# VHH binders against FAS-associated factor 2 (Faf2): the designs that were tried, part 20

Target 1, 346 residues: FAS-associated factor 2 (Faf2), of Rattus norvegicus (Rat) (q5bk32)
Amino acid sequence: MLPFRFTYYTILDIFRFALRFIRPDPRSRVTDPVGDIVSFMHSFEEKYGRAHPVFYQGTYSQALSDAKRELRFLLVYLHGDDHQDSDEFCRNALCAPEVISLINSRMLFWACSTNKPEGYRVSQALRENTYPFLAMIMLKDRRMTVVGRLEGLIQPDDLINQLTFIMDANQTYLVSERLEREERNQTQVLRQQQDEAYLASLRADQEKERKKREERERKRRKEEEVQQQKLAEERRRQNLQEEKERKLECLPPEPSPDDPDSVKIIFKLPNDSRVERRFHFSQSLTVIHDFLFSLKESPEKFQIEANFPRRVLPCVPSEEWPNPPTLQEAGLSHTEVLFVQDLTDE
Key: E = the ipSAE of ESMFold2; O = the ipSAE of ESMFold2 at other seeds; V2 = 0.75 times the mean of E and O plus 0.25 times the DockQ between their complexes.

## First folded at step 4 (VHH)

Design u06 (framework vhh_8dlx_2)
Fold by ESMFold2-Fast, scan of step 4:
Structure u06 (fold): chain B 346 residues (1-346), chain A 123 residues (1-123)
Amino acid sequence: as target 1 above (346 residues)
Amino acid sequence: EVQLVESGGGVVQPGRSLRLSCAASGFTFSDYAMHWVRQAPGKGLEWIGNIYYSGSTFYNPSLKSLVTISRDDSTNTLYLQMNSLRAEDTAIYYCARSEIDYSGETYEVFDYWGKGTLVTVSS
């Protein structure tokens, strides 16, 4: 029946919306959210006393984050300073001992005045219709969700009943999330242990293979070394035989027994055997050494000694005797016995 | 209108460092956790790390030694410092705003994203 008044109020609502957009409320600028909560707490205590639920000491965003992390209910109280029922609610309901006990034991409690920027911001988010106002928030379907709203004056026993009902109706969501987090944690721990055990086993297997390879290589090198030593010893014996043959071939012919410039020398070898050969007086003592060296019975390293007096004959070039003397120069002009001394152990 | 604008991308040599910036506008930057996310050619989205309104940082364990996230609330700017760049770091890098009070390590609950900046690591 009054369409003119309806049109009038609709226009005013649009006009107020436009004004709010053009000229934002000063309370829309949050510059010190923690200070807003602290100042509200102090003003609350001054007006209603210190017996109240434990105020969350942080911003609304921090309270939501902590409630989500801890899987707890968050109770939000928006205080309407100028509402007729605010004082009665705070004195008789919110600060009742049994209400304080319930809130402190079961939930996080965040509260602020809507006249403070932080409280006003939360008011804009929750869009309450009247005061006093309480909202219960919890993690549901991976989002912080308002699961209960209490608007208007409520008595302490009804408040307890309503808060308990809201929590009981929604507790299963938090229990389910706790179980899921525990299962994910257990799965991660198990996988980490399995990965560590696998890597330890893999490293142990690689170390065993490395040791087997090193052992195989060591055995191969030892066999190769033994074979090389055998080949070296065979070459040494062959070279010794070739050297003996070369010396034998290069020996000057034995002089005739009737040659007046020759002498017969008798050699006593280390094995007590005797060998004799005739030499020219003009031949070097090296010919005596070459002859003895060419014999199969001679030691590999030896020296030739004359007795009475005992003396070592210089039959091999040395620093002291770079050119060994002739038999005549060495005094070997008469038949005599020379002794071959084995030096293989020196 | 919420806007996130990444900058600082380009072609860089392997082994060098690069710093990316993200300029935020249209919201109270200091009230939100911010994230860096990348997408390599032919791959899915990979979460790099985040920084909370408190300044606390969390990183993808695979990238923790190679990146640093910081913020300057006075200029509404988010930063990603990348060191020892490799060819595998070639990707489009996005900054993202988390939903209010998100504290997870995943990218699934972001409400606003930038357009991204391309980083190409090549010799």
Scores: ipSAE 0.000, ipTM 0.128, lowest interface PAE 17.0, mean pLDDT 80

## First folded at step 7 (VHH; framework vhh_3k1k_2)

Design a1 (from n11 with S53D S59Y; at its last look DockQ between E and O 0.25; V2 from the best seeds 0.00; counts 0 for: pae E 4.3 > 2)
Fold by ESMFold2 at other seeds, look of step 7:
Structure a1 (fold): chain B 346 residues (1-346), chain A 124 residues (1-124)
Amino acid sequence: as target 1 above (346 residues)
Amino acid sequence: QVQLVESGGALVQPGGSLRLSCAASGFTVSTYAMRWYRQAPGKEREWVAGISDEGGSTYYEDSVKGRFTISRDDARNTVYLQMNSLKPEDTAVYYCAAYTIEHSGDTVYEYDYWGQGTQVTVSS
């Protein structure tokens, strides 16, 4: 970088630092603006009495903000403590009952001494030429505007007349603004009502969609349950068929018709068909059950009966017959007719 | 660019405490009147507390007086709102605002800047 540019900024920084030590008027440094206003109120009451207009208790900026918000006139009084006319104005004009009544009923009243920092700041802004000084401020054409300035000693009757004149000349601006604010409020209320109706309709639509989704989900679950039941039944039937095939493979061979221990049994099935098979007298009755179970046309559950005498043969182990007897032990003849009864529904 | 950024909003039980921060950039917080506002759902924005320029005087809306404290940290260029003894009625979006005025002749010019807001919820 060029030496001049570096040196220039260094010198400028030193100069700017030194300027911070030049002190402006002590009043320009506002430390306690609310205290300045309260101090004036107390001084006024000590000096002139308690019969006075109601003082706005707040800063000048607060008073301006409140006047704008409330659409009221703001009367600003700057007190010149050392001016020869200040005492007379306060005693004879501000303390006059008719002036007090006018100010209290129609405007906000902000007052401060120009010897205090807050009053001095307002003095620099309003640039009064002499004391006593009054300014009237209001919202005019969307901007807070000084609409009247009163400078110099004024008698209470003249003060009332001039304040009233200023207010009457400017009242139409406040009326117009009040009407405009009312129209905006009515529009906002209607918009909110329309928004609430829209949200209610939207919620109703969302509830209908929720019910539709729940109905579709319920139907889907029911369909899945039915399909699972169908698959379970198919599996059960397949298992039964596999069991029939396994029993068929495990059957002992059919004895020769020439075998003296051969028993020829004719089975009468529930569907009126007949099946014949030879068994050996030494075989357990379970062989009869297994043979019949292996038949494709046999019921899933069945019992086997002999006639003459009528009896149910114990072909399956039970608590009465833990080990089913042999054909010989059951007393079967060399030729028998046995009846198969369907128990599938029991 | 002038900017105000609020932070510190949270969900708090009744009787609890919360500290909101408002960090300023583009201006010095001591040269403006700094204010906190709040807006509950469906209601107008309302003023809560303020701290004056340079002098540092504080002022409060009656319903929060004694419970809320506004303060200013010039070194951090930040304004705080300490909120104690919180009530469900304090539930709102809290906004930080900077305000000043300038006269030009008879016309008063107003300058105000606003943050984006931070949500405070007081619920049990």
Scores: ipSAE 0.200, ipTM 0.533, lowest interface PAE 3.4, mean pLDDT 83
Fold by ESMFold2, look of step 7:
Structure a1 (fold): chain B 346 residues (1-346), chain A 124 residues (1-124)
Amino acid sequence: as target 1 above (346 residues)
Amino acid sequence: QVQLVESGGALVQPGGSLRLSCAASGFTVSTYAMRWYRQAPGKEREWVAGISDEGGSTYYEDSVKGRFTISRDDARNTVYLQMNSLKPEDTAVYYCAAYTIEHSGDTVYEYDYWGQGTQVTVSS
């Protein structure tokens, strides 16, 4: 969220806010905070030599941010230029090889003179009582926290012991914070995975419901079509039956067998059954069709054939025979056998 | 205590200009470094510009250098973002922020103060 340089400006702003309620100090005007740290480094090397702990090259805010991010101890040294013990501490303690080794291996080391604006602002925040001054800062309870303060002249062996004690007493907090960071990272990854899985499951459920509704609608339409077809077939069958009954009622009476113009016809139906009926020579062949149509066993569509010679009798009006002939005109004898041929068209 | 209220967001055409305002209460803007951030839909919030306290040094993200100008008006306790030569990629909600760190005893507190944001849309 915050780059290292933004934290620097925020710390500087807090420091300057506090100073505005007290008398203005020349150190309040910051134009080069990193320059203040570099200036101290150069002054230190001029006075005490190049054998010293590695200085953090950046602002106090940058050092705090790096220590927090890396879960490291930050050692802060505030130099009192005018204090009588400052030279002895720098020369004898900070430049001691064993102190240099400890600081370089175990912590970040930030140092500045309190006569420089950056050092003065840190001085106002840490509120040291005397010089030399050291503070140990680390991430504790989710906040960067001063966990140790060393004030006044201290010999190098005592400095090592004190710094080691402070670090050993507080190392457990850094381990705990590392564990908590890993747990939070794992929880966030799992939550993200769960959210993605939930959305995928929701999409699958919505698709199932859509397919279920489509299947029900298709089934209903199919059932409607089948029912409509059944109703149409029932109407057709009923109409046909009514027509058969009408034809039966309209048939002329069967002539007496004693009538000289009587024709006895034996019909061979498609199911090989035989039906006999007498007709009159003067009757139209349509009477033969109407008689056969009125029979329950007759096909819905048929034609009537005579054999010897084989021919189809014109028993219904057609383009060839608009007026079907009489039995006499068709050349039937007093006894005939006629064949009914099934012409079923669906 | 600290409150930041942004205003001035609008719909503008590419190449147009807007001035955003951030009215502060609970502190004096000249005594704090102030920041502008923006967030496009579905993207992370990004830093845009900042102004230091009394020295007035300004800092800009590379994509807005030369187009945006941050400034402050001490009499109105307000920070501005002048946005020129606007591009469609500048479309976002713009947030004013103040970052404050406080030492209290041995503890360093970080305070992130944010406004509610103002919408800037750059479209033809």
Scores: ipSAE 0.109, ipTM 0.367, lowest interface PAE 4.3, mean pLDDT 81
ESMFold2 (binder alone), look of step 7: mean pLDDT 81; pTM 0.800

Design a2 (from n11 with A33D V108I; at its last look DockQ between E and O 0.62; V2 from the best seeds 0.49)
Fold by ESMFold2, look of step 8:
Structure a2 (fold): chain B 346 residues (1-346), chain A 124 residues (1-124)
Amino acid sequence: as target 1 above (346 residues)
Amino acid sequence: QVQLVESGGALVQPGGSLRLSCAASGFTVSTYDMRWYRQAPGKEREWVAGISSEGGSTSYEDSVKGRFTISRDDARNTVYLQMNSLKPEDTAVYYCAAYTIEHSGDTIYEYDYWGQGTQVTVSS
C-alpha cells in the first residue's frame, strides 16, 4: 500500500521532472503555424504600417503547395526580430511602393519571425546565415527548388533588380511546365472523347444486333404457332374419326320391322338427305345420338328436334338431363320424323 | 510503412450528414499535414480540407467552408471529415492524404501518402 503509493507518485514526479530537462527547444514544437504567420502580420502592421506586400495566410507547406499548383514564384521572408537591420529593411524596402507592387504582381509572399515556431522550422530548413533573409522558391524540373537567396540589408531599388533577375532567369521552367500540363489535359480530353465515341459505337452495334435477334425470334415464334395450329387441327380430326368408329361398334342392332316395340325413325339431315333406322322403345335417346354421330356425313355438333309438338330431344347427358330418357319416355310414336339441326358453328 | 484507410462513405440524401474516417498506421497523425481530397467522375482530384501537423490548424476549400469540419483523434490515430448539408455536387471518391516535405540543399522533396478512397454519393 504505502510503498506502492509512494512509488507511484515518485515515478510520476520523476517523469514530469525529467521532461523539463530533455524537452526540445520550444520553437521546435509548432503548435499554431497559421497563428504564427498572422501574429507576424499584425506585428508588422503595428511597427511598419499597413502598406506592405500581401502576406500569404497559411503554413509554409501550404504556400509551397499553392506555388507549385499555380506555377508561381514563392518569396519567403524570415524576420530576425533581434537583428539590427530588420527594422530598416521592413520600413524602407518591403514597404516601398515599387517593391509592394512587384511582390503582389509576380509572386506569393510568405513571411514569419524566426522567434515563432513556424518561422524557426523554416529557418532550420533554409539555413540562413544572416538577416534580413529572402529566398525565392519555384517549381524547377518537377521539384520545388530554392533558386535565389538574398541575405543582408538591401535597398528597395536593388531588391527589385535582384528579384527581377532571379525570376527572369528561371521563368522558362514555369513556361515549360505550363505547356506540359496543357498537353496532358488535351490528351485526357481526347482520350475521354475517344472512349465516349467507342462506347457509343458499341451501343449502336449492340442495338442493331438486338433488333435483328428480336426480328428472328418473332418470325420463329409465328412460324412455330402456325405449325402447332396445323398439328392440333390434324390431331382433332383424327380423334373425331376414332370416336365415330367407336360409337358405330357399340350401337345395338336394329330391331326387326315385325317387332311390336320397334320405332321407325326418319331423320332429315342438314344436307337434305334422309336416313331411316328402327329403334326399340326401351332404348335411351343416347342411342339416337350415337347412331347419328357414327354417320360419316353427320355434323360434329347437332341437336335432334321433333315436331307436333316442336321440341328438342335430350339425346345427350347434360346438367338438365343427366340420364336421357328412353324413346318411350320421350313420347315418340311407332313412326317418327326427326330433324337434325347442325350446331357445328356454335 | 505509411498506410491510410478511409471509411464511412455512403449514399445519403441532399442535406444529410456523413462522417469520414481515416485510420493511419506507420506514423502519428499529429506529425504530418493531413488532408482530404475528392475526385468526381471525369474531374481532377481537388483539395477539400487540411489539418496541419503539431498545431492542428485547419483549412478548407471555399465551397465547403462552414459545412465540413476536419479533426483528428490522437488516441485512435485517426483523422475525421464531418460533412454536413451535403449537396449533389459533393458526390465523389474522398481520399485521405498525409503530406510532408524535406529540404536537401536547395531542393525541396515532397512526399504524399494516399489512401484508396471511400465513395460518397449524394442522390439528386
Scores: ipSAE 0.480, ipTM 0.694, lowest interface PAE 1.4, mean pLDDT 84
Fold by ESMFold2 at other seeds, look of step 7:
Structure a2 (fold): chain B 346 residues (1-346), chain A 124 residues (1-124)
Amino acid sequence: as target 1 above (346 residues)
Amino acid sequence: QVQLVESGGALVQPGGSLRLSCAASGFTVSTYDMRWYRQAPGKEREWVAGISSEGGSTSYEDSVKGRFTISRDDARNTVYLQMNSLKPEDTAVYYCAAYTIEHSGDTIYEYDYWGQGTQVTVSS
């Protein structure tokens, strides 16, 4: 128990301590390839001065990609730190003003020491035989290609001549690729324009269909409105008929012809028909209005006129006659002719 | 079997931010140059950003410098593109790529492994 647990951890700690001394060497490589380039630039400036070609500040892979994308020559310099000719080449050739001008104007320049991991990787890839070493690389027939190698000490005038020769011999490949890229771009622009025209036509067709749907909806709405108007008019007519029937049921009975207070009235309707009815002198003129309203043939709005004198009888309460008079108070004779005037069209 | 899978593409307002990720399998992201490309409708695919094999040196297209940041997470074997201050011209399908080189004589063979892409849309 406690002795076993204590002994177990103690033995395990001893075992882990011993394994620290037999751990595998680092298998993963960590490198600073841009640091290798920058360190070479600083070393170059310390040894040879600040007048030099512009160094590409990036990895070899980045330099290749940039040269391909920009359709430029890439000059690669591999520096042999221990080689007897390296110092002379850097001082006399790379720092010569005409060499600096040529390199800066016509190419990307990547340089590194082969003692650094990045420079060593490029050395293994380019497999130079001696130093100083220069390689010219460019896009040729769709592949990045080493198109020139310069090995060994070279004087600045000869360097210019050889770099110029390599570029002149290979410039037509870059010109051809620029033309192909331009043609490809023009073809893509044309296809894009054709696609845009097609999409514009499609959108116009969609707008046309939308307008057709809107017109159908407007027509349907109008049809619904007409139907609702028809239903509302039918309901109004039914209500009017019911009101006429109610007034007919509430009319007082017609007086006997022998009644001394009876009044016989002949009504001339707007359709030239005549209707007769007896009323009582004591009845309000409203009875006359209610009788006429109850008739099937009477207008919805009407007024009642007497002749000699010509006057409108106040059969409905109004501001002038809040309480309509009786037939007697209105001065009607035992026999009277009254005229019904249609007011529904005013 | 090399495989790259992008994710994180979305619709975003101008000035917004997105983080794209690229999960790799079949290789270690630190051993290849990892790159982001984008392709807008009707345009050619263009390079956006890169992070070098080992050492992690980064580089950017001029139009995205200061706005985009490429990074990698070796433990998750993924590469990220943090995109800030997004503009409508950033609208594109974004592709992750792994790049390597082989020299054979004077010829330099380039090998690219590509993801399927993720759509980023920046609209008002």
Scores: ipSAE 0.445, ipTM 0.672, lowest interface PAE 1.6, mean pLDDT 84
ESMFold2, look of step 7: ipSAE 0.460; ipTM 0.681
ESMFold2 (binder alone), look of step 7: mean pLDDT 84; pTM 0.824
ESMFold2 (binder alone), look of step 8: mean pLDDT 84; pTM 0.827
ESMFold2 at other seeds, look of step 8: ipSAE 0.422; ipTM 0.648

Design a3 (from n11 with I101F; at its last look DockQ between E and O 0.27; V2 from the best seeds 0.00; counts 0 for: pae E 4.5 > 2)
Fold by ESMFold2 at other seeds, look of step 7:
Structure a3 (fold): chain B 346 residues (1-346), chain A 124 residues (1-124)
Amino acid sequence: as target 1 above (346 residues)
Amino acid sequence: QVQLVESGGALVQPGGSLRLSCAASGFTVSTYAMRWYRQAPGKEREWVAGISSEGGSTSYEDSVKGRFTISRDDARNTVYLQMNSLKPEDTAVYYCAAYTFEHSGDTVYEYDYWGQGTQVTVSS
């Protein structure tokens, strides 16, 4: 938001700005304003030597802008090439060591010949009456203002005194503006710090919430995994029990003790208990496995061993025994003791 | 009629590049100091870069030095802002401006000509 500063003089100045495009004098056409400044600096050094105040290397508009931004005095020198006093002023006053020190330490120094387009433009704006000409410009009451004009030949000690007087008379305005800008800068820094602290707090809150969600999800996944394992184990146990019941129902009847082909088998279980049952010599060894599997106390996986001769009986189909043999084919006698060995961990 | 028209604003990824242009009509860019400004949402307009009336002097805000380059083409009456290595904090409306000063008595008056702005957005 720029304050709209609209005055009768502002309107006239806009029209005067537009009229500048009517340029009847060759010097009114500015085509190389920085070149005009550099050209003057080189000419000055050729005529008067290299011991001189530091020239501002830029256009008049740039010098005004820098002086306003930095809250510094701007000293403007307009050189009259054809004026009889110009050489004496440059050699004796501007190149005096004390003048050089004052200008270099206290102000920006812009200089140009009025025979160059950039210098001529400034001459028409400042409307000097004679040469040498100096003007002091500074920010005063929020406006860049010419606060001093020095015209005519002046000796170095008098130049120092007059420049110092102009600066002393106007320094309070610069100090006041400098303090006001510092207050605004401190307020802006505080707001930026508050904004950064707020954003850091928001990021911390977002990180805490993210970590909480991750922890809850990890805990939920762990609980779901445990529950699935529990359900899978329960299903396995139920399936095993159902299979045991099915095998029990499918067992052939126990042969009569008087049957000449009856085989009485005593099973020694892993828990040191024993179980007796009669089988028929013509039955497959799978009947033995199915009988033992149907017992509540039997291991989930087991094998059946005989001792004389010592051997593992092929009671289930395997690669070695795709079709288990009968009790007779396995060489069992009418009375046998068989050992059941627990394989559940293997 | 004095007019500045900015163009070239777009949405770009972080680290990307973009070139803004500012076409002038009704005056010559070589006779004025030309500048780029930007305004992020909720913030004051800030200076970004400037170029002297002759293209020998350029200046930049500290946060954009080395990444942005201001230039001009006097034959086309146009000023450019080349923006490289763009960051999310560069998101703003970018304005072109022409600045000059005029004396009336002892008072120096400011003359400002502003464009309408072009939106630059940098997001991942």
Scores: ipSAE 0.128, ipTM 0.438, lowest interface PAE 4.0, mean pLDDT 82
Fold by ESMFold2, look of step 7:
Structure a3 (fold): chain B 346 residues (1-346), chain A 124 residues (1-124)
Amino acid sequence: as target 1 above (346 residues)
Amino acid sequence: QVQLVESGGALVQPGGSLRLSCAASGFTVSTYAMRWYRQAPGKEREWVAGISSEGGSTSYEDSVKGRFTISRDDARNTVYLQMNSLKPEDTAVYYCAAYTFEHSGDTVYEYDYWGQGTQVTVSS
């Protein structure tokens, strides 16, 4: 199959090349097809008057295109300038009021002299036998088709009858095409609506997936935040425990009970337990705070109170007490009971 | 096979000039009516300019009259669109088209051939 296709295309290429030598090159003459139509219109008005059918002002190709698009009949008149019957036809048939009315109301009318380049090109295409010449062209079975030809002198009443006959015989093709165009237009509108619905559905799916992704990421970030908070709290708790152990290691030794400067203090803790420890009168009250802080059962924040008289002991440096006093300076006796208040929530 | 290839589209400043070319193969440009069309984004394709077969009668859409010039070079088999005093509203894809008719018996065959288009952008 492959060798046949190669040979066939090669032969066709040779044939196409040879045909170029048989046909002459296009002429480089100036053409003005719209000017040809306007020139004919002016010549017509000079010879026959201004009462005439409305001429289509455009090329033959444009007239065909407009007739096809608008589903109208196109009447083509080719004028034979040198033919004896041309003047009578133009004066008595084309300029008849009833003919003008018919042409203007029912069809597009294209006219040109066959002596002009545009008229000559149409003449070569339509191949008229004599003048006056009329052709009726319309869209038939999806193709522009010559559906009537009128050649030779014709009187206005007979022209009306023949044009009307041609149009009536072919009108059903135009009605059928008009209905098919409406059907195709409705189908295109439906497809556009379906495309718009598809795009809306696609964007809805994209938005749904974006919301799901955002929701999963929000959940992940929330979970990470909670986990980081838990780790931070555990690190704080561990640091607190290490600080308590450090304070315990730095406490001065408990004085001997026989030491004359020894103070025995009984601490009442918030958990209702009691702890006894001896201190030296010369020691700062900070030793009391450090001792209590070093206890495993002590609250994170606390204050120490004495009852007789009731007072909070300044065991920690503060704005009021930058240098906490010694036990002796605080007025403690050789045996004291002190109360520890939990301030962790305050 | 008939083929039309446009070229010369570019980005230009307002008030600038640009020349589009439409090279034809498989036919002679002088035997066809040649046209330029343009299509801006989101708009329908609109006719811009035309040059008739042989000898070259020209016509223009009102918004481009005096600014655009269509011409034909038969030796190069090419149609040109010279665009002067370009405006931002001239931004579009420009298409070259050939239009003709042919009779076979009573049947009329109408042809319009289109190029691929060339982008013209006018922006400051």
Scores: ipSAE 0.094, ipTM 0.369, lowest interface PAE 4.5, mean pLDDT 81
ESMFold2 (binder alone), look of step 7: mean pLDDT 81; pTM 0.806

